# VH-VL binders against FAD synthase (ribL): the designs that were tried, part 4

Target 1, 153 residues: FAD synthase (ribL), of Halorubrum lacusprofundi (b9lsn4)
Amino acid sequence: MTRVVAQGTFDLLHPGHVHYLEDAATYGDELHAIVARRTNVTHKPAPILCAEQRRDMVAALTAVDEAHLGHPEDVFVPIQRLDPDVIVLGFDQHHDEADIAAALAERGIDCRVERASGRDPRYEDELLSSGDIVDRILKQRGSDCDGAREGQR

## First folded at step 4 (VH-VL; framework fv_denrakibart)

Design s47 (from d6a with light chain S33Y)
Fold by ESMFold2-Fast, scan of step 4:
Parts: sequence; C-alpha cells; structure tokens
Structure s47 (fold): chain C 153 residues (1-153), chain A 121 residues (1-121), chain B 113 residues (1-113)
Amino acid sequence: as target 1 above (153 residues)
Amino acid sequence: EVQLVQSGAEVKKPGESLKISCKGSGYKFTTYWIGWVRQMPGKGLEWMGIIYPADSDTRYSPSFQGQVTISADKSISTAYLQWSSLKASDTAMYYCARPYKYGDRYAFDIWGQGTLVTVSS
Amino acid sequence: DIVMTQSPDSLAVSLGERATINCKSSQSILYSYKNKNYLAWYQQKPGQPPKLLIYWASTRESGVPDRFSGSGSGTDFTLTISSLQAEDVAVYYCQQYYSIPHTFGQGTKVEIK
C-alpha cells in the first residue's frame, strides 16, 4: 500500500484543512497526518488547542487513516518512523519543496514531495483560516468593555 | 558491528510476570524499529509486534494485542517484551529483530540470539 | 491479515540437486509505484535464529551464496536453491512486510535425501 503523509497544525478545523487532507489522500492508499506540537510551530501564532485534541479531531476525519503527534525535538522523527512514499505539503505552507526534499534525501528517505491544490471559498462568509475564526470569535463573543481594555494599556 | 543481544533463558510458573530484554548496539537505536517474533517448540515463526524507540510508537499483531506489552528504554538502547501473567502456552523461543532500514516496511536483517521462556506447572 | 502459505511442508533433495519452495499470499503484496514485492525469505538452522536470505522477492542479502534465488510477483513467490549443499539443511520461511502484522508462512523443512 502507498503511504502518504500530510502535516500541519490543524488548529480550529476549517474546510481548507478538509480539502488539503482529501487532496493528500488521492496520492495513495493510506493517509497519515502529522499534527505539529506548539514547539514545532514557527512563522505564525501558537495554536489555541492542545496538540492531543488537534490530533484527535484530525483522526476523526474520513480521509485520515491515522493521525500522529510531531516530535518536540525533531520534526523528522515521525516521518522516518512512517517512511512514507509521498509527502503532500499544504498549498500555503511556508516549507519549500526543495528544502524538504533535501532533508529527506540526507536521511535516506525514498519519498516524493507534492503540494496540495488550493481551494477558493464556495460561499459568502466561508472561513478558511484559523486566524479568521479567532477574529470572528473575538468580535461576536468577546467583551467590548472599554474600561477593561484601557486599563490594560 | 550491529548487534541485538537478548537476556538469558527463563523458567517460570503460570501466573508469574516476566520481562525479557533486547539490547541494540553498533547503530542509532532510536531510528530503527525493533520487532518481536515468537517460535513455539517445533513450530514456525509468529510476528508479535514492533516498537519505534524514538517515540515509543508500538504496533501489535491482533493475536498478541493485550497478551504482551512491548516497550523500549532509549537511554540504554534496550527493547522489552513483558507478560503480566504467564500461561503454559507462552512456552517458546522469543526473538527480537530489526528491519534493515528505518521504517516498518523492511525485512529483518539483524536478529537477536533468542530468549527461551519455559512456563510449566 | 495477509495469510502466507508455503508448499511443500517438507522437501527431501539429494546433494547437488535443485530445491524449490513456494509461497502464496492471500492478497497482492506488490507496490506498483516502486515496483517492489514486500516479500522476504529466511533460513533457520537448528538452534539458531533466522537469517535473512532474500528481500524484495528477488534481492539476495549480502553474503548469501548465489545458489539461492527468489522469484515471483504479486501473490506467488518461489525460493530456489540451485544445487543443494549439506549446510542448506534448514527450515525456510517467507514473510510479507507489506501490511502490519508482517506475517510469516508456516515454514518448509529442507532435508538431504
């Protein structure tokens, strides 16, 4: 069986995550998702939800055969363990295919590196970003108490 | 020199607990899976399960799930196979083995010498 | 689980003659993209652990004599010993490592006639 790996933070699941994992699954017979720990996250704000919860949510998705936690000290540990045939990067992930390919080659991993297709919003107000979801929560459910806000300045 | 060295023979009674070991040397222990294989007297090889020491990811054969525990201590490059309560049917030679490369989908190129476990009343 | 079935259970062959052992998997263990069959053959002599002979169905392990060869693809595999030597008396096992659990065949005992 062809073994595919997808990886990401997967904080506050949205349709973009589902599209990515469904697209990744088309590259093989068995899809494994690696969910980043807080210590693995750079280039963006820390995730809201803990890694175990994010893993369990990803594991529940139909496209995903198994979800794994990243390793706190070495992001390549679960990749070496799985020894995948294909790694599928997210459309907007900050990782360059060449950089990932070079790291895999150095570790002797015989693996193809692909990138998932992007996805346009399908309707007005569709949220495809965890950051946008957080902003929406703050606007609709957060306190707009001027006194408290000014006191924290 | 890549080696797997197993603990010595054990003679036990039904109901007793047991933990046997497999120590790896001559390679990066944490980056290779370690498998356990059972061979009952006069019988063939049975794949029991494997462990990846770097993150302790463990996979069992359905026949052995819940009957044994596989673990590893990466600080001393040692994998373990453990029974909470032995049965006479556990009498067998137990081998540890590593795949020839990292990843689980490789043949076993290095084998331990085996640990004979005898369980009798 | 993938079931591995060997035939025959035992085989008696004269020194210098060819020995042939068959192994059948209950489903295909060929990964088409890499063109690899996830099949290994092991030799086990009395009182010793198994020794890897062949992997990827036909690749001979380093140090294994060229009289040992593997062939086959998909579900049907063969181990051939072209000219049996006294030291080849052993039990031979096939194993699939395509899918967990990595199951073994029941073994074929090779003896001198």
Scores: ipSAE 0.597, ipTM 0.839, lowest interface PAE 1.8, mean pLDDT 90

Design s48 (from d6a with light chain S33R K34N)
Fold by ESMFold2-Fast, scan of step 4:
Formats: C-alpha cells, structure tokens, sequence
Structure s48 (fold): chain C 153 residues (1-153), chain A 121 residues (1-121), chain B 113 residues (1-113)
C-alpha cells in the first residue's frame, strides 16, 4: 500500500484545501495529512484555530485516512514516523521538489516529492484562502464603524 | 552496537500493577518504533502494539487496546509496557523489538532478551 | 486483522534433509506497485528471543546462512531449509507487516527425527 503525506496549516477550511487533499489522495492508497502547530508557523500570522481543531476538521474529510499534528521542535518527526512513499506539496507552496527530496534523504526518508494541481475559482466570490476569509470577516464584522449591537450590524 | 535491554523477571499477584521497561542503545532511539510482543507459556508470538518515542504515537492490537499501556521516556531511551491490574492470563514472556528502518512497516531486526512476568495467587 | 496460518504445526526432518514450512495470509500482503511482499520469517530457540531470518518474503538477513531461503507471493509463502543442521532445531514464525496490527503465524516446530 502506497502511503501519501500532505501537509499544511489548514486554518479555516476552504475549497482549495479540499482540492489539495483530494488530489494528494490520487497518488496512493492511504493519505495522511500533517497539520502544522502554531509553533511551526514562523513567517505568517498565527492560525485562528487551535491545532487539534484543525486536525479534527481535516480528519473528517473523505479524502483523508488519518490526520496528525506536527511536532513543535522538528517538522520531520511525523514524516519519519509515517515513512511515506510520496509527499505531495500544495500548488502554491514555494518549495523546490528536489530540495525537499534532498532534505528527506538526508534524514533517511526515501520518498517521491510531487506537487498537487491548482484550482481556479468556480464562481463569483469563491474564497480559496484562509487569509481571504479572515479579511472578509474583518471587513463585514470588524468594529471600525459598527460598534452598535443592533441586528443590522 | 544496537541493542534493546529489558528489565528483570517479575512475580506478581492478580490485581497488582506492573510496569516493565525496554532500554535502547547504539542508535537514535527517538527515530525508531518500538514494538511489544507477548508469548504465553508454550504458545506463539502475539503482536501487542508499537510506539514512536519522538512523539509518543502509539498503535495497539485490538486484542490489547485497553488491557495495557505502552509509553516511552525519550530522555532515558526507554519504552514501557504497563498494567493497572494484572490477571493470571497475563503470565507470559514479553519482548520488545525494533523495526529495521524508521517506519512501522518493517520486520523486527533487533529484539530485547525478554521479561518473564508470572502472575499467580 | 490479517490472519497468518502456518503448516505444519510440527515437522521432524533428518539431518541434511530439506525442511519446508508454509505460511498463508487471509488476504494479499503484496503491494502491486513496488512488488514487495510484507512478510518476515523468524527463528526462535528455547529460552531466546526470536531472530529475524528473512524479510520482504525472500531477502535473507545479514549473517543468516544461505541454506535458509524464502519464497512465495501474495497469500502463500514458504521458508525452506535446504540441508537441516542440528542448530536449526527451533520454532519458526511468519509475520505480516502489511497492516496494523502486524500478525504472526502460530509457529512451526522443527526437530530432528
């Protein structure tokens, strides 16, 4: 059985996440998703939701056989534990497949590195990023000019 | 030299608790799964479960889920198998073993010497 | 769970003769894409832990004498000892590591007749 690993933060699920995981699942028989902890996210804003909740949401998706939490000190720990045959990178992830493969080999992990296909919006106002969802919430529900507790606001 | 060294034989009464150990040396302990295998007197080998010490991910055989607890202390390169309340049917030799590669889908190449547990009244 | 069944339960063989042990899995343990069978054979002597002999159905572990060989694929596997020596008296176990829980056969006792 081919074991596939996908990884990401998965804050505020959107159709882009679902597409990524469904595409990753086509590379093998068993898909494992690794969900980053807040401590694993160093260059972007912290996720809104806690890691356990994000893991549970990802685990509920049909394409995912099992979801795992990242390791706070070493992102390769769950990857070594799973010893996958394939790692599928997200379409928008700026990692070179060869560089990732080399880093894995250095750690004794022999697997292929593939990249998921991209997906365009399929309808007006479709949101395909957690950041866009947060921005929409702030614009529509933020307190800039609407501190009233009326039903209209 | 890669080796697994287990704790000594135990003689216990039904209802008592017990924790036995398996210490790894000669390799990076945290990066290899450790499995536990039971062998009742005169019988065959039964796979109980495995643990990955780096993150304590633990998988049990359905037959042993809820009957025992597998744990590890990576600071001292030691895995544990424990019972909250022993039964006479727990009388057996218990082995720890390591898969030959990092993942869980590999044969056990290194075995501990075994810990004999005798439970009788 | 995948059930592993060995035959025979016990086997008496004269020194220098061939010993053959069979192992059957309740479902295929061959992964078709990599053509690997997730099957191992272990030898256990009285008072000792099991010792790995064969893995991936036919790959001999380092230090294991070449009189030991493994064969088979899918659901039917065989361990062969081409010329039994006195030191080979032991119980032999097959194991699948295709899926958790990993399961062992019931064992085959090999003794001299």
Amino acid sequence: as target 1 above (153 residues)
Amino acid sequence: EVQLVQSGAEVKKPGESLKISCKGSGYKFTTYWIGWVRQMPGKGLEWMGIIYPADSDTRYSPSFQGQVTISADKSISTAYLQWSSLKASDTAMYYCARPYKYGDRYAFDIWGQGTLVTVSS
Amino acid sequence: DIVMTQSPDSLAVSLGERATINCKSSQSILYSRNNKNYLAWYQQKPGQPPKLLIYWASTRESGVPDRFSGSGSGTDFTLTISSLQAEDVAVYYCQQYYSIPHTFGQGTKVEIK
Scores: ipSAE 0.491, ipTM 0.821, lowest interface PAE 2.5, mean pLDDT 90

Design s49 (from d6a with light chain K34R)
Fold by ESMFold2-Fast, scan of step 4:
Structure s49 (fold): chain C 153 residues (1-153), chain A 121 residues (1-121), chain B 113 residues (1-113)
Amino acid sequence: as target 1 above (153 residues)
Amino acid sequence: EVQLVQSGAEVKKPGESLKISCKGSGYKFTTYWIGWVRQMPGKGLEWMGIIYPADSDTRYSPSFQGQVTISADKSISTAYLQWSSLKASDTAMYYCARPYKYGDRYAFDIWGQGTLVTVSS
Amino acid sequence: DIVMTQSPDSLAVSLGERATINCKSSQSILYSSRNKNYLAWYQQKPGQPPKLLIYWASTRESGVPDRFSGSGSGTDFTLTISSLQAEDVAVYYCQQYYSIPHTFGQGTKVEIK
């Protein structure tokens, strides 16, 4: 059985996440998703939802056979445990496939590194990023922070 | 030298609890799964389950799920097999074993010497 | 669960003669993309833990004598001991590690005739 790994933060699920996981699943028989903990996210804002909730939402998707949490101190732990045949990077992930393959080989992990296809919005109002969703929430449902901060807390 | 060393033989009564151990040395303990295999007297080998010590991910055979607990303490490179309440049918030799590479889909190349557990009145 | 069945249960062979043990899986354990069969053979002598002999159906473990060979693919596998030696008296087990739980065959006892 070909074992595939996809990785991401998966905060506030959107169709881009679904596309990525569906594309990743086509590389093999069994798709595992690794969901980053807050401590694994250093180059962008922290996710809104806790890791366990994000893991459970990803696990519910039909393309995903099993979802796992990242390790707080060593991102390679679940990858070594799973010993995958293929790791599929997201279309927008900036890491070089060869560099990741080399890092895995240093750890004794022999797998291919592939990249998922991207997709364009299918309709004008489709949101394909967690940041866009947060912006929409603040615009339509939030109040300016000054009002919230002056409440009864 | 890569080796797995198990705790000594145990003689117990039905209903008692027990925890046996398997200590790894000569390799990176946390990066290899450790499996447990039962062999009842005069019978064959039965795969019980396996644990990955780095994150404690544990998988059980359906036949042993809920009957035993597999755990590991990575600070002392030791895996454990535990019963909350022993039965006479738990009388067996218990082996720990390591797959030859990081993942779970590899043959067991290193075996412990075995721990004999006898459960009788 | 994948069920592993060995035949025969017991085998008596004269010293220097060939011993053949069969192992059948209830479903294919061939991973076709890698062309790998997830099958191992173990030798167990009285009072000792099992010892790995063969993995990937036909690859000999380091230090295992060349009189031991494995063959087969998919669901049907064979362990052959050419020219049986006295030290080969043991019980032999096949195991699949294709899917969890990793199941063993019931064992084949090899004795001298």
Scores: ipSAE 0.642, ipTM 0.850, lowest interface PAE 1.6, mean pLDDT 90

Design s50 (from d6a with light chain N35Y)
Fold by ESMFold2-Fast, scan of step 4:
Structure s50 (fold): chain C 153 residues (1-153), chain A 121 residues (1-121), chain B 113 residues (1-113)
Amino acid sequence: as target 1 above (153 residues)
Amino acid sequence: EVQLVQSGAEVKKPGESLKISCKGSGYKFTTYWIGWVRQMPGKGLEWMGIIYPADSDTRYSPSFQGQVTISADKSISTAYLQWSSLKASDTAMYYCARPYKYGDRYAFDIWGQGTLVTVSS
Amino acid sequence: DIVMTQSPDSLAVSLGERATINCKSSQSILYSSKYKNYLAWYQQKPGQPPKLLIYWASTRESGVPDRFSGSGSGTDFTLTISSLQAEDVAVYYCQQYYSIPHTFGQGTKVEIK
């Protein structure tokens, strides 16, 4: 039984997340997802939703056998615990496969590092980024008119 | 020397609570799972569950789910097995053991000496 | 749960003779892509904790005498003691660690004739 790990923030689930997890699942027999805590996120703004909620949403997806929370101080803790056979990185993640493989080997974890394929929008106006979703919410639902400045009390 | 040292024998009455311990030394305690195995008098080995001390992720055998609590205290490199209310059927030798590598899918290479728990009226 | 069944329940063998213990799993415990069987054998002497003898079905633990050997794959496994010594009197257990719970066989008691 091949154990696969995928990881990400998974704030505001979108089809890009689903594609990533479905692609990751093809590498083995069981897929575990590690959901980053706010303290684990350094390359982008903090996620809107709390870690437990994001984990529960990811756990509900058909491709995912089990979802886990990241460790606040050491991202390798759940990876060491799970001791996976394969780690699948997201298409847009900045991590280098060789660098991650080296870090895992240093910690005694023998696993293969792969990268998921990217995905183009399937229809006009499909959103494949949590950031794009947040930006659209702020533009369409946010209150930013001049009158608000006078009424701030 | 990698070692697991368990607490001493216990004699209890049905309905009493109990917490027994397993202290690890000679390795990085937080990065290895610790398992608990029961052996009733004259019978075989039963896998109860395991805990990963670094994040307290705990897995139980269905037979022991809800019957016992497994926990760990990283500050003193100690794992625990606890009963809220003992039964006579809990009379057994209890072993702690660690897998030989970080993950859960490895044989137990290091075993504690065992804690004998006797529950009688 | 994966059920592990050993045979025989007890075995009496003369000193210097071969002892063979069988272990059967209710489903395959072979990791097909790496050809690894998640099967271990333990020895337990009276008053002592179990001691690891064999893991990955056939890999001998450090310090274990070479008269102990493991074989098999998938669902059928064997522990062999090629020339039984007095100190080998014990109960032997197989264990699968393929999936949780990591179940043990019921044990095989080895005695001298």
Scores: ipSAE 0.601, ipTM 0.846, lowest interface PAE 1.8, mean pLDDT 90

Design s51 (from d6a with light chain Y38W)
Fold by ESMFold2-Fast, scan of step 4:
Structure s51 (fold): chain C 153 residues (1-153), chain A 121 residues (1-121), chain B 113 residues (1-113)
Amino acid sequence: as target 1 above (153 residues)
Amino acid sequence: EVQLVQSGAEVKKPGESLKISCKGSGYKFTTYWIGWVRQMPGKGLEWMGIIYPADSDTRYSPSFQGQVTISADKSISTAYLQWSSLKASDTAMYYCARPYKYGDRYAFDIWGQGTLVTVSS
Amino acid sequence: DIVMTQSPDSLAVSLGERATINCKSSQSILYSSKNKNWLAWYQQKPGQPPKLLIYWASTRESGVPDRFSGSGSGTDFTLTISSLQAEDVAVYYCQQYYSIPHTFGQGTKVEIK
């Protein structure tokens, strides 16, 4: 049984996440997803939802056999525990496959690194990023000040 | 020298609690799973479960889920097997064992010497 | 759960003769992409913990004499001792580690005839 690992933050689950996990699942027989804790997320906005909730949402997806939380101190801990055959990177992740493979090999993990395919919006109002969803909420809800709302909304 | 050293034999009464130990040495304890295997007197081997000490991820055989608790203390390189209330049917030799590589999908190459648990009234 | 069944339950063999133990899994434990099987063989002598003999169905553990060999694939596996020695008297167990829970066969006792 080929074991596949996918990794991400998975904040505010959207169709892009579903596509990534479905594509990752095609690389093997068993798909495990590792969901980043807040402490694992750097150089981008912190996730809105707590890690346990994001894990549970990912775990509910048909493509996912099991979802795990990342380790707060060492991102390689769950990867060593799972000892996967394949790690599938997201289409938009800025990681070089060869660099990740080299880092894994240095830690004694013999694992193939692949990248998922991207996906374009299928209709005019489809949102494929958590940032876009947050922006939409802020724009449509306005502010907590009642006077900021307009009658045309 | 890679070793797993288990705690000594125990004689207990039904209803008592018990915690036995398995101490690893000679390797990086946190990077290997530790499994527990039961052998009832004159019977074969039964896989109970495994734990990954670095993050305490624990997997149980359905037959042992809720019957025992597996835990680990990585600060002292020790794994534990615990009962809240022992039964006579828990009388057995208990082994801890380490798979030969990091993951959970490997044969057990290193075994502890075993802990004999006897439960009688 | 995958059920592992061994045959025979006990086997008596003369010194220097071949001993053969069979192990059957209730479903395939083949790792198709690597052409390996998640199957191990252990030896247990009285008063001792099990000792790993063979893993991946046919790979001999370091220090294990070459008279021990494993074969088979999918659901049917064999442990062979080509020339039984006195120190080989023991109970032998197969184990699958394809899926959790990892399960053992019931054991085969090997005795001298």
Scores: ipSAE 0.614, ipTM 0.846, lowest interface PAE 1.9, mean pLDDT 90

Design s52 (from d6a with light chain I29V K34N)
Fold by ESMFold2-Fast, scan of step 4:
Structure s52 (fold): chain C 153 residues (1-153), chain A 121 residues (1-121), chain B 113 residues (1-113)
Amino acid sequence: as target 1 above (153 residues)
Amino acid sequence: EVQLVQSGAEVKKPGESLKISCKGSGYKFTTYWIGWVRQMPGKGLEWMGIIYPADSDTRYSPSFQGQVTISADKSISTAYLQWSSLKASDTAMYYCARPYKYGDRYAFDIWGQGTLVTVSS
Amino acid sequence: DIVMTQSPDSLAVSLGERATINCKSSQSVLYSSNNKNYLAWYQQKPGQPPKLLIYWASTRESGVPDRFSGSGSGTDFTLTISSLQAEDVAVYYCQQYYSIPHTFGQGTKVEIK
């Protein structure tokens, strides 16, 4: 049985996440998702939701067989534990496949590294980014000044 | 050298609690799963479950789910097998064992010497 | 769960003769993508823990004498001892590690005729 690992922050779920996980699942028989903790996230804003909630949401998705939390001190811990046959990177993730493969090999993990396919928005208002969703929330429900309130729509 | 050293033999009565240990040395303890295997007197080997010490991810055989607790203390490189209330049918030799590589889908290359647990009234 | 069945339950073989032990799994333990059989053989002598002999169905563990060999694929596996020595008297177990829970065969006792 081929064991596939996908990984990400999964800040707020959107169709891009669903596409990524469905595509990752096609690489094998069993899909495991690793959900990054706040301490694992660098070079971008911290996620809005706590890691446990993000994991539970990912675990509920049809394509995902099991969801796991990242390790706060060592991002390779769940990967070594799972010892996957393939790791599927997201289409827009900044990691180079060869660099990831080399880092895994240094840890004794010799698995195939693949990249998921991307997809275009299906309609004008489709949001495929957690950041875009946050921006939409702030524009419609919050404000930059004190006293932000519930919106109307 | 890589080795697993288990705690000594135990003689208990039904209803008593027990916790036996398996200490790893000579390797990075946290990065290898530790499995537990039961062997009843004169019988074969039964896989009970396995734990990954770095994050305490634990998997049980359905036959042992709810009957025992597997845990680990990574600060002292020790895995544990525990019963809240022993039964006479728990009388057996218990082995801990390590897969030969980091993952859970590998044969056991290193075995502890075994802990004999005798439960009798 | 994958059920492992060994045959025979016991085997008496004269010194220097071939001993053959069979192991059958209730479903395939061959993973087609890497072409590996997740099947191991262990030797257990009285009062000792099991000792790994063969893994990946046919790969001999370091230090194991070459008279021990494993063969088979999918659901049917064989452990062969080409020329039985006195020290080979033991119980032999097959194990699948294809899926959790791992499971062992019931064991085959090898003794001298």
Scores: ipSAE 0.507, ipTM 0.827, lowest interface PAE 2.4, mean pLDDT 90

Design s53 (from d6a with light chain T59K)
Fold by ESMFold2-Fast, scan of step 4:
Structure s53 (fold): chain C 153 residues (1-153), chain A 121 residues (1-121), chain B 113 residues (1-113)
Amino acid sequence: as target 1 above (153 residues)
Amino acid sequence: EVQLVQSGAEVKKPGESLKISCKGSGYKFTTYWIGWVRQMPGKGLEWMGIIYPADSDTRYSPSFQGQVTISADKSISTAYLQWSSLKASDTAMYYCARPYKYGDRYAFDIWGQGTLVTVSS
Amino acid sequence: DIVMTQSPDSLAVSLGERATINCKSSQSILYSSKNKNYLAWYQQKPGQPPKLLIYWASKRESGVPDRFSGSGSGTDFTLTISSLQAEDVAVYYCQQYYSIPHTFGQGTKVEIK
């Protein structure tokens, strides 16, 4: 059995996450997703939802065989534990494939590194980013727009 | 030298609790799974479960799920196998073993010497 | 669970003769794209823990004599001792590590005739 690992924050699931995980699943027989803890996130604002809830939501997706939490001090811990055959990076993740492959090799992990395909919005105003969803919520439902009393419902 | 050293023999009565240990040395303890294998007197080997010490991810054989608890203490490079209430049928030799690489899908190349547990009234 | 079945349960062989032990899995333990069989053989002598002999169905562990060889693929595996020596008297176990739980065969006891 080919074991595939995908990783991300997965705050507020959107179609981009679903596409990424479905694409990652095509690389093997068993897909594991690693969900970043807040301590693992340095390149964007902290996720809204707690790590355990994000893990459980990811675990419920059809493409995902098992979801795992990242390690607070060392992001490679669950990867080394799983010893995957393939790691699939997200289309817009900032990691360089060669750099990840080198880091894995240094830790004794002989793993292929691939990148998922991206996709364009399928209709006007489709949101493919957790940040865009948060921004939309703040604009439409924030206390500044609704007033304190109306925001209570 | 890579070694797994287990705690000494135990003689217990049914209903008592017990915790036996397996101490790793000569390698990075947290980066290798540790498995537990039971061997009843005169019988074959039974895979019980496995733990990854760095994050305590633990997997059990269905036949041992709920019967035992596997845990690890990274600060002293030690894995544990624990019973809340022993039964006479728990009488066996218990081995800890390490897969030859850090992943779970590898043969056990390093074995502890075994801990004999005898449960009788 | 994958069930591992060995045959025979016990085997008596004269010194210098060939010993053959079979192991069958209830489902394939072959990872076809890498041609890897998740199958190991262990030797256990009285009062000792098991010792790894063969892994990946046919790869001999360091320090294991070349009279020990493993063969087979998919569901049917064989451990061969080409010329039995006195120190080979032991119980031999196959194990699959393809999926959790990693199950063992019931064991084959090898004795001298």
Scores: ipSAE 0.572, ipTM 0.836, lowest interface PAE 2.0, mean pLDDT 90

Design s55 (from d6a with light chain Y98W)
Fold by ESMFold2-Fast, scan of step 4:
Structure s55 (fold): chain C 153 residues (1-153), chain A 121 residues (1-121), chain B 113 residues (1-113)
Amino acid sequence: as target 1 above (153 residues)
Amino acid sequence: EVQLVQSGAEVKKPGESLKISCKGSGYKFTTYWIGWVRQMPGKGLEWMGIIYPADSDTRYSPSFQGQVTISADKSISTAYLQWSSLKASDTAMYYCARPYKYGDRYAFDIWGQGTLVTVSS
Amino acid sequence: DIVMTQSPDSLAVSLGERATINCKSSQSILYSSKNKNYLAWYQQKPGQPPKLLIYWASTRESGVPDRFSGSGSGTDFTLTISSLQAEDVAVYYCQQYWSIPHTFGQGTKVEIK
C-alpha cells in the first residue's frame, strides 16, 4: 500500500483544502494529513482554531484516511514515524520540491515529492483561502476572536 | 551496541496490576518504533502493538486493544507494557523489539531478552 | 488481519541435508511499484528471543550464514537451509509487516533426524 502524506495548517477549512487533499489522495492508496501546530507556522499569522480541532475537521474528510498533529519542535517527527512513499505539497506552498526531497534524504526517508494542482473558484463568491475568510469576517463583523489555544502535546 | 533490555520475571495473582519495561540503548531511542510480542508457553509469536516514543503514537492489534497499555518515557529511553487487571491467560513470555528502520513497516532486527509473566491463583 | 500459515508444523532433517519451510499469506504482501515483499523470517532457539534471519523476503540479515535463503513473492514464500547444521535446530517463524497488525505464522520446528 502506497502511503501518501499531505501537510498544512488547515485553519478555517475551505474548498481549496478539500481539493488539495483529494488531489493528494490520487497519488496512493492511503492518505495521511499532518496538521501544523501554531509553533510550526512562521510565514503567516497564527491559525485561529486550535490544532486538535483543525486535525479533527481534516480527519472527517472523505479523502483522508488519518490525520495527525505536527510536532512542536521537529516537523520531521510524524514524517519519520509514517515513513511515507509520497509527500504532496500544496499548490501555493513556497518550498521547492528538490529542497524538501534533500531534507528527507538527510533523514533517511525514501520518499517522492509531488505538488498538487490548483483549482479555480466554482462560483463568484467562493473563498479558497483561510486568510480571505478572516479578512471577510473582519470587514463585515469587526475584529476576529483572539484566545484560540496553542498547539497541544 | 544496539540493545533492548527488559525487566525481570514477574509472578502475580489474577486481578493484580503490572507494568514491565524495555530499555533501549546504543541508538536514538525516539526515532524508532518499539513493538511488543507475546509468546504463550509452547505457542507461537503474537504481535501486540507498537509505539513511536517521539510522539507516543501507539498502534494495537485488535486482539490486544483494551487489554494492555503501551507507553514510553523518552527521558530514560524506556517503553512499557502494562495491565490494570491480570488474568491467568496473560501467562506468557513478553518480548519487546525494534524495527530496523524508523518506520513501522520493517522487520524487527533487535529483540529484548524477554520478560516471563506468570499469573496464577 | 492478514493470516500467515506455515507448513510443515515440524520437520526432521539429517545433518548436511536441505530443509525447506513454506509460508503463505492470506492476501498479497507485495508492493509492486517498489518490488518489495513485506516478509521476514525469524529463528528462535529454546530459551532465547527470536533472531531476524531474512527481511524483504530474500535479503539476508548481517551475520546470518549464507546457507539460509529466502524466496517467493506475493502470497507464497519459502525459507531454505541448504545444508542443516546442529546449531540450526530451532523454531522458524515468518512475519508480514505489510499491514497492522504485523502477524506471524504459527512456526515450524526443525529437528535433527
Scores: ipSAE 0.591, ipTM 0.838, lowest interface PAE 1.9, mean pLDDT 90

Design s58 (from d6a with light chain S99D)
Fold by ESMFold2-Fast, scan of step 4:
Structure s58 (fold): chain C 153 residues (1-153), chain A 121 residues (1-121), chain B 113 residues (1-113)
Amino acid sequence: as target 1 above (153 residues)
Amino acid sequence: EVQLVQSGAEVKKPGESLKISCKGSGYKFTTYWIGWVRQMPGKGLEWMGIIYPADSDTRYSPSFQGQVTISADKSISTAYLQWSSLKASDTAMYYCARPYKYGDRYAFDIWGQGTLVTVSS
Amino acid sequence: DIVMTQSPDSLAVSLGERATINCKSSQSILYSSKNKNYLAWYQQKPGQPPKLLIYWASTRESGVPDRFSGSGSGTDFTLTISSLQAEDVAVYYCQQYYDIPHTFGQGTKVEIK
């Protein structure tokens, strides 16, 4: 049994997340997803939803056998515990496969590092980014400061 | 040098609670799983479950799910096996054991000496 | 769950003779990509905890005499003691660690004839 690990923040699930996890699952027999806590996110805006909710949503996906929370102080704790055969990086992640493999080997984990394929939009208006979804919400449901003033006549 | 030392023998009555311990020494306790194995008198070995002390991830055999609680206190390098209400059928030798590497898919190379639990009226 | 079945339940062998114990898994425990069988053998003497003898089906644990050997792949495994000695009287268990829950065979008691 090949054990695969995928990792991400998974805020506001979108088809890009589903594609990533489905692609990751093809590398083995058992897919585990590690969901980052707020404290693990430093290079982008903090997630909207709490970590437990994001984990539960990921766990419900057909491709995922089990979902785990990241460790607040050491992101390698769940990876070392799981001792995976393969780690699949997201298509857009900036990590170099060889560098990640070397870091894992230093921790006693002999793991193959792969990268998921990208995905094209299937139709017009399909959103494949949590950031784009947030931006759409703010545009369509955000406050209108000038409208309130006009109502006071 | 690497060793697991278990608590002493227990004699209990049905319905009583019990918590037995397994203390690791000579290695980085938090980086290895710790398993529990039951052996009823004159019978074979039964895998009960395992715990990863660094984040308390715990896995049970279906036969023991809900019947016992496995926990760990990493500040004192100790794992525990606990019953809320003992039954006569819990009479057995209980071993703790460590897989020989960090993950869960390894043979047990280090074993505790065992804790004999006797439950009788 | 993967079921492990040993045969025979008990075995009586004369000193210096070969002892053979079999272990069968209900499904393959071979990880073919790495050519690894997730199978271990343990020895247990009365009043003592089990002692690891063999892991990965055929790798002998440090300090274990070379008269002990393991073989097999997939679903059928064998532990061989080439020349039984008095101190080898014990119960022997196979274990799969391929999948959770890990499971043990029922044990084979080796005694002197």
Scores: ipSAE 0.602, ipTM 0.844, lowest interface PAE 1.8, mean pLDDT 91

